# Designs tried in a protein design chat: VHH binders against Uncharacterized protein MJ1128. Part 1

Every score and structure here is a prediction.

Target 1, 280 residues: Uncharacterized protein MJ1128, of Methanocaldococcus jannaschii (q58528)
Amino acid sequence: SQPLYSENPVIQYFKNPKPFTVENVNMPVTYYGTICGKYIGYQITPHNVNEEARKCFYKYFKLKDKNPKEAERYLKRGLFLTEYLISQADKETAEVDEKNITFIVWRYNFEFPLYNLSKGWRGALCQAGCLKTLYLAYEATGDERYLNYANLAINAFKVPVEKGGLLKIRIYKNKSYYWFPEYASENPPYVLNGFITATLWIGDFGNKTGNADALYLYKEGLKSIKTFLPMYDAGDWSYYDALGHRCNKHYEHLHRLQMLWLYNKTGDEIYLKYYKKWRE
Unless a header shows other numbers, all headers, positions and changes below count from the first letter of the chain; antibody chains aren't numbered by Kabat.
F, E and O stand for the ipSAE by ESMFold2-Fast, ESMFold2 and OpenDDE, each averaged over both directions (binder to target, target to binder). V2 = 0.75 x the mean of E and O + 0.25 x the DockQ between their complexes.
[cut] stands for letters that were removed.
The coordinates of atoms that the task and the answers printed are left out; those that the model quotes come from them. Centres of patches stay.

## First folded at step 7 (VHH; from n4 with A97K)

Design p3
Fold by OpenDDE, look of step 12:
Structure p3 (fold): chain B 280 residues (1-280), chain A 126 residues (1-126)
Amino acid sequence: as target 1 above (280 residues)
Amino acid sequence: EVQLLESGGGEVQPGGSLRLSCAASGFTFSDYAISWYRQAPGKQREWVSTITSGGDTNYAESVKGRFTISRDNAKNTLYLQMSSLRAEDTAVYYCAKPLSYDELWEYFTSGGHDYWGQGTLVTVKP
């Protein structure tokens, strides 16, 4: 049986960490090499950190009743990485429609020349992943602190990119649509898979928590996906972004999986159409 | 643990009919869309049909009008009624539970696999 929150030593460990301690852990490190003539090298990214954290939580949930000892190992790692993410988050306040919105956002500590992003750039996919990670931590521990951070994280999707958030208004046929750019900028490339994933993760958070903002954002996100999906159709293949870059096999596969999943979830045949149309 | 067990496969002549079944367990059957896939020799596994939790159905173009997917939630069973069978329908047929999106993401990133049964062989030959 899983110990109570107050009795769980793994959880308690993170309640009051000792300052100036060295955590001997394996951090996810991503090698970027040289991009557009700029050497980026090895980087610790919030994206890969949250991904690893989520994997750990999933394993924890799978093992907690079968092998508590092993499960605890994954819980500890998941929580550590979550706490790391928390420590790396920037807290901001922006005025939106005459209201102040406080949010947290995760930034990348390197430039991304491919899309002309400066050091400190942010993205919706990463943000949504961190959001999910925080919620998973909450599910695992019952610690409302994580939920509170998750609520701050979701707020970033209500704030325009121009004000430091992750909301981009995309116009189509004189109508406005919500977009959550994987690469946030004034003129984002509008990467599709990142937007879809972010939207779905936001939706999941909304459905689980009842967060009204998340539910609204999810609805708007789905509307946008359907609206712009034709623009990513390259015939028997799909475009990665709105700039006309074709997917590689890896991301083509992801698009198809996303289409299939969306069809299964919503029943909307438009997703099935593209699932069948796009090839691998 | 999710379990899917296909049955009903066999040998049939062209133009014949066959009904496949898939017994599901280990999850709330009624809450999930369920699909049929098939894999012919030397070919990749392909989508055949899906029935949503709401009962909506869709089919691959190659089987539309010939195959009918249905489900019995009380029995946790998926069906595929096949008619007007052709030689090209020869394949191992699989029942599949779609992954949650999180599971899908994990699959994408780690090379996991969907929830499939062992499959049932359908052979259409004179």
Scores: ipSAE 0.132, ipTM 0.557, lowest interface PAE 2.9, mean pLDDT 91
Fold by ESMFold2, look of step 12:
Structure p3 (fold): chain B 280 residues (1-280), chain A 126 residues (1-126)
Amino acid sequence: as target 1 above (280 residues)
Amino acid sequence: EVQLLESGGGEVQPGGSLRLSCAASGFTFSDYAISWYRQAPGKQREWVSTITSGGDTNYAESVKGRFTISRDNAKNTLYLQMSSLRAEDTAVYYCAKPLSYDELWEYFTSGGHDYWGQGTLVTVKP
């Protein structure tokens, strides 16, 4: 493909991804060990790749005015990882309410036995992390290509899980609620921490871009967080999912951080209540 | 560069008092809510108190009625007046500007206290 050039040195280096070079090309690797008697082992996942990319972009933004040379290293690595994610995305089209919706989605290339997931499964936390990564790449470079991919990534949350997307309807007291499952399936375990994060990152994208679908999904997600939060109360501790698995210490800490943050953001006393109740 | 520097810690008898200070620089202090956190030996860091830009205060139940948070926007300084101190108040105390959600997630993925300064140690004698 033909090179894209700009007077901005950062943009020139990365405008044509085919002549793309970086200082650090290592991929993040996560060790999953054995899960429910099945060896999963070492994996490169879109989740850990987008996490590393986001860290790089945050360091770039922190340093770009104070130490431009060091900041450039983080920008190059962040963009390298972002281009890797783009290369791994699956583009799909689904009919929803008599309309065709085109979206991109990221998949895990291993099974996840705890929730009975086959190779190729997808999740809302990973998807929202990739969405955030694409937006950060756009913010760092001004390259509209990243924003275009982000708009395709948000569309996955409009498509039901049954049609390859990341929207699940959850019923409570005869009312329908939106859920973005971290472990997507027809009967997902409804993991809480990932749903909260996905909802908040969808909302951040909507607020920054004016994407109307993202803003709507955000508002629906917030309703669901508040509505289902009592279901995750195990007394002096919290549940990780809707299947009765209690959090380990680290995820209990995350739940407490999320409760305090939501209280500070919204002023809603329900979040302070659970922050105080869950003792970790 | 944002800087939050804690001071005023020390050794205290049970039932005693201390006043902690936090000198702020590198941001418009008066526009932000500011919080105190603490980390006791062998425990995770916990929220203690928050004061909003408008002066509203809230406290963890464990310190309510004993600690008072305040701010002096003219001096860019946050305070924590600690009274009726107990052994369980022994901790390193940190002041913090509110995290964005992205910063909170980064904190979680990076292992806890990476975004904190050195803090100020408060020791309440057994």
Scores: ipSAE 0.525, ipTM 0.801, lowest interface PAE 1.2, mean pLDDT 86

## First folded at step 10 (VHH; from p3 with D56S)

Design r1
Fold by OpenDDE, look of step 12:
Structure r1 (fold): chain B 280 residues (1-280), chain A 126 residues (1-126)
Amino acid sequence: as target 1 above (280 residues)
Amino acid sequence: EVQLLESGGGEVQPGGSLRLSCAASGFTFSDYAISWYRQAPGKQREWVSTITSGGSTNYAESVKGRFTISRDNAKNTLYLQMSSLRAEDTAVYYCAKPLSYDELWEYFTSGGHDYWGQGTLVTVKP
């Protein structure tokens, strides 16, 4: 069995790190190459970091009772990457409806010319992934610090993109809908899978913690998914974004799995409809 | 580890009936929608039926009215009652557990797939 939180040396290590310590670890690095004539090269992104962290936590949970020693290895890596994410998060305050909202947000340290994003751009998928990661760290350790950061992370989804947050109001038939753009900008491409994933992770956080904001955001997100799904219908295939880019096989598969998951979760037939309609 | 084991396949005459079973283990059975798929020789695997965690059922048009999907959560078992069988129903039948959302994300970059059993062969012939 795993030691108690207070007795776990791995947990304690990251709770009280020594300044100027060099960590000998493998960081997830993404090769972007050249995008629209701009060389981006290799980048460490909060998206890939949180993804790896989550994988580590999942493995930890699977192994903690079966192979504690191996599990500890994954815990250590997961926690390290989580702490890294924390260190990279920007803390901001914005006024929304005459209220000040403090939130943390993760930014990319390079431009993304494909969608005309400048260095420092942010996205809802990444944010939600980091949120999920923080919560997993909380589940693994019981350290409320992680939960507190998660609560700050969720606040970003309440703040309009124009004010530094990740909330975009999308209009359809003179009605307003919530959107959480994978690529936050004034005119985002409205990538579907990223929005769905972000919505689901927000919902999961809300359901697990009782966070009222998360629950509300989740509800609004689901409403938006249903509303805009027809716009992503390419017949026997789906569009990746609102710009009309067709999915490749990878993202088509993802969309179908997301539809199936949403159907299982909600029972709403619309998701099953598209699951059956879209092909692979 | 997720395990799915299909059984009940065999040879049957047209118009006949057959009941397939899928024994599941390694996950909380009641929390997941479970599906039947089939693959005929030389054809792609096709969806047959799904029963959600909430008990809702859906069927491919080709089997609607003839097949009935059901589940016994206490036994961790999925069933497919097939009636009025036709030659075109000949296939290997698979039960499938969809990926959890976390699993979906884990396999995001690798083109992950649902969990499948080994399948059970159904042959409809005179």
Scores: ipSAE 0.019, ipTM 0.353, lowest interface PAE 5.7, mean pLDDT 90
Fold by ESMFold2, look of step 10:
Order: sequence, then C-alpha cells, then structure tokens
Structure r1 (fold): chain B 280 residues (1-280), chain A 126 residues (1-126)
Amino acid sequence: as target 1 above (280 residues)
Amino acid sequence: EVQLLESGGGEVQPGGSLRLSCAASGFTFSDYAISWYRQAPGKQREWVSTITSGGSTNYAESVKGRFTISRDNAKNTLYLQMSSLRAEDTAVYYCAKPLSYDELWEYFTSGGHDYWGQGTLVTVKP
C-alpha cells in the first residue's frame, strides 16, 4: 500500500464510460500514454474504484435518514462503481485438494518493480476491499446478486497464490500458517498492514453473513497476525514487510492504529506491547 | 449518536483522591473496550488506562498502582478511581470509545471523527 516509486500517474476522470449508466458520472482513470512503443493508455484500477465506491456507501448510510435526496446520489454512484467492479472481475476455477473452486479476482494492470510483480498481479487488500464493497451494495439494496458475487470473491482466499488465488502458506517452527498477501506472488514480501486489513474485512464478512469459509479464514488470519508480528519489530519502529523495509511515518501510524484496535478487540497484550513500543 | 460525558473532576491536594465517571450512550457499551486519556496544558494527549469488554485492565506506567479503571455495564458508565495524586496528574481527562475497523480505516485514509468526551478537569494543587 506504499506508493509506487517508479510511477508518476496522472489521475483523470471520464464522463459516463461504457457500459455504465447514461447518468453523468466520473471514473477515476490513470493515463500512462505510450511506453517503449506500446500504447498503454487509460487504466481504471480496481483499487481506486473500490475505495471510492466504499466511501459512497458509507456516506449513503450516514445520510439516508437525514438527507434522503443527497443520500440517493451517493447510493447511485456507489452502485455504479460496484457494477463496474463486477464487470472487471475475472472468474476462474482452480483445483484444490481434488475439488474445483470457482472464484472471482481483480488484477492490477501494471508492473510493481519493488516486489518483482508482472502485469496482472493480484492483492489481498484490494480483494478484501472489493468483498466489503459488494457486501455494502447488498446491504444497501437487498439484491442477492451482490452477495453471490461476494461469496465468489471470498473463494479466492481459499485458492493458493500459485493457482491464481490469494492464499499463501507461511512456515514457522515447522507449522503452516495462512497469509493473504497484499502483493501476491510465489515469494511474496508479506506486507503486514494489508494482511491485517484483509483478515479483518474477511472476518467482518463472515460475521455478518455466516459464511463458514470466511469465518475459518478469519480465525486462521488472526492466528498468523499474532504469530508473525514479532518479525515486524524494528525496535522503536516497525517494518513494512518481511524484506526489512522500514515503514514511513504514514504507515507507522497505521501500524499503531492496527495494534491498538487488535488489543481492544481481542484483549491480547501482545498488541498493546507493540502499540506502546512503536513510535510515530 | 455516540455520546461520552465525563464528570468528577476538581481540585485536590497532593496525595488526594478523585473518582471520575464517564456516562456513555449511543452504542452497546458492554461490547466495547473503553479508555481514559488525559491532556496537560501544552502537552500531547496521552493514554491512561483501558478496560476491555471482558473486564481486563491495563494502565500507563505513570499511573500503575495509583489508578483503577472499572465499568458498570448496567449503568453504561466507566470509572477511574485516582489515588495518591501528584502534580503531574493535573490534566483534562477524556474517555474514548474505540472505532470499528471500518471507521479506523476511514480515519486513516481521510481523517474523521474520533469518539471522545468533552473532558473533565483534574487539578492537583502544588
């Protein structure tokens, strides 16, 4: 979730891009132009769309009883962006333990050199954000179609990264632990903040819907957060990933917020320990 | 609407005692950890103590052994019993409700409303 060091994106907005509503709306767009003789052009990334969609739904729920007309505008925009995300999802099937798992996944269409990712890479933070957005759309409308897509999105976390999903097994003291990598690859950097957020959003989905897979993934994710947390301790500061990159001040602040939140939620003093230890 | 109202502050002599209260409404009080913070003039607001929904308590080192946090879930009220008060305990004391994780993420990405009370002043006389 740290910004790309190799890019200088220009953010633009398109009016009413196809296949969307005839109403006048904006889409967040990054323009890459032509690189090494290849026209890359405009890119609509799922991360940017997803963040805006969720903000629209939060504003809708806040305003729906106080200012229904303004709230409806946020609802329509949130749903428009959600439909765009659905249209961009890749539906895949993978064999896991002799069973076929069908899932949907969102991709980033640019390389990420810091972590050696080629175009089309996937990330658990973006995926869990889309899961949250789909559930918010379901909550706002009662439309079961959004819940059905959310159930397909959760399935990506059951599929190993090596088979196109978002589950990585991390080994510690000869035991296997679940990890949902923000930057998915065979050898991911194990970025901490995105794993925590993905785990907690998976758990929220499971708690709200009763989805048994989500509840199981949540419990396994919590176990992994606690188990691997000491590896991210740099003394009075924290590491961003398992490759030794220290957090900048912005993400150090996020780590402290996450530690306090986990302590308040779980009562486990390991989180309070690092909240006190890591300065911002 | 989440509301937190602190009371019980006042002036005391060194070594004295005070009991602070925080009346909470607008959420299911028993489901949440609740914390006390304080802010002395010209200083940053600092964490004092937390009591979890399960009743576990923790304290800043500066107040450990002198302050006791407690809760009454039937009255939706948080308490801070302060004893052996010192001049450095002079501050405005605030109670705070933790954010949901969605609220925390929105706070981190765009700023937003924290759930703090209005505060109650504790003055320990020199």
Scores: ipSAE 0.588, ipTM 0.783, lowest interface PAE 1.2, mean pLDDT 85

## First folded at step 14 (VHH; from t2 with P98E)

Design u5
Fold by OpenDDE, look of step 14:
Structure u5 (fold): chain B 280 residues (1-280), chain A 126 residues (1-126)
Amino acid sequence: as target 1 above (280 residues)
Amino acid sequence: EVQLLESGGGEVQPGGSLRLSCAASGFTFSSYAISWYRQAPGKQREWVSTITEGGSTNYAESVKGRFTISRDNAKNTLYLQMSSLRAEDTAVYYCAKELSYDELWEYFTSGGHDYWGQGTLVTVKP
């Protein structure tokens, strides 16, 4: 017995277009072209979406008192992109040390052959960027929903990569160190700049919110940066990752910027050492 | 708009002293680290000193003990007291607003630019 047309829930749903709204927006689309013989093409990535969202929020904060109308435009866009990110996040639960940790994580919808990553791969830089985006949304609006999502996002950094999170234990001289891989895998390439950025953004979140996990992760991250920094020294140049790939000029510049920034932030001479040693 | 204006440069004999100033506007001065850079003729621009928003100071090895960086947040002004000047200190000195890390990252990813003044020339010669 087929329900009558008027009683069909599916039909009723389609009669009400409210649940289905098309937004005409400029989504950040990145062209990846062909990577290692595989056509990746145009992709909307959580990385680039959060980047654009952050930019919007930053503009909002700069303009909110000077040009409220223009600021509102940026806020609107930032929030839209934030909501998009929320809609794209995967919610997961993993058992860590006999405790269940619920977290959200953002995945890429394409493979990344350069590092042998399958579709659905994730990374700490992207995650931290999304975290920051959520916090910025909270800062802009006071909406605790964003903070709650941010708290779920930070939890991913407590969960081992093997359990779907973004924590990798890296061993050096029989000691364990925390790493947050930009490209999460069993054997990540351990990209330096992404780890630094993720660490600092985690720290910023911790400092601003008092999130104890974030603060702890930040401290561990800083420890790891200092510990492993020498491994990224290629003489008068730096390695991009632990696989021995040298930086291009662009990333070399970033590393130097990071070194100087960290030096000025911490006063730790190790950062100055490499700032001076590495060239551009 | 961020504005930085250096002043105080001039000619001085070796062993002499100069005080540079940098007037800043267009941003919350107290919230940022501020730095001095210099560029000698035919050389690349080099970092000289930074004072953080918290007041911590750092110096290049070449100027340590001779130069003192300070700031007056009430006046939105950065200073560089230079003493025991040497010929090798001859350069155009630039004031720079250091980027927050967020700004740094955005600069890197979006192709932003650093904020520099026009510089002030310091010439150390006998």
Scores: ipSAE 0.793, ipTM 0.908, lowest interface PAE 0.7, mean pLDDT 92
Fold by ESMFold2, look of step 15:
Structure u5 (fold): chain B 280 residues (1-280), chain A 126 residues (1-126)
Amino acid sequence: as target 1 above (280 residues)
Amino acid sequence: EVQLLESGGGEVQPGGSLRLSCAASGFTFSSYAISWYRQAPGKQREWVSTITEGGSTNYAESVKGRFTISRDNAKNTLYLQMSSLRAEDTAVYYCAKELSYDELWEYFTSGGHDYWGQGTLVTVKP
């Protein structure tokens, strides 16, 4: 659900808005309360910012031919939030297989004790959401700068977690598989719903742009979803992660939606099997 | 605006047949998987059958071998041929445009809009 936000005055958007200031602006926030005995409180995260930005762009696309004045309000808000995300991205370069890969990545500015994450952690779901947001900004404006940032954002998925990126190699029966961890660490919990979403949004980006790396990552991600899916089967229910935590009803519903969607897209009966097996 | 209009429901004797139609408009019909769902009185809506954009079909176990889903992309129309009807098939039948993944995620996170028809009633007499 949406966090509460401040009713502070909005800083007017200028043609060259960098650096942004967030003081006296209306930003989405999430209230985390206390997690495992540690107070986290209210946080502006790249995840809730990219979610709000995408909602704005979807409203813009729905309304632009029907109610252009209202649509423009959503466009301006979406672009403001997208520029905020760009301003917060860390640009890095890592050597992978004798090639330097330059990428951007978004980080959470607080610890997450549930999965033993220190301040500055990153995740594939958040990253893919920012990627999607950048592409939507490009689609709305035609401004290739957004597409250039999106291509840098996709590169994070080519870089191992150990080198600051979002690629984790998962071993099964002596074979290596790609994984994009929602909570990136050396030993991530392998949360399923975020991996599926990241894989599918990477694939959508690849299909729409022809980005060859995105198409390859998508193919590898789909292979991993299929391979590891049985590990998330708890009978008539599913596991949230690879640590044995069962889904609550909300995320069980999401898993069922994802299984049916994957079946409809791929035709692979394994997804229909689990759609039928898992109850909410 | 996405519109889905089911028709072809009615009363039928056990063992009988009906053909349901769903007229679709407001989207590129051939680009989406389309599904039939049903809701019996007092029960949760349940999936019946899907036909993918590529023409692959699948069915709930309860209807497999008795129901056939098909599509006519030239007429933007989805069909469900039902045979060997049973009392438990009594329900309101809905066609649904399956969501793009973006729409699915927004539905999940924000209560986004699903695309369903208004339904057509099928009654199988006792």
Scores: ipSAE 0.587, ipTM 0.811, lowest interface PAE 1.1, mean pLDDT 87

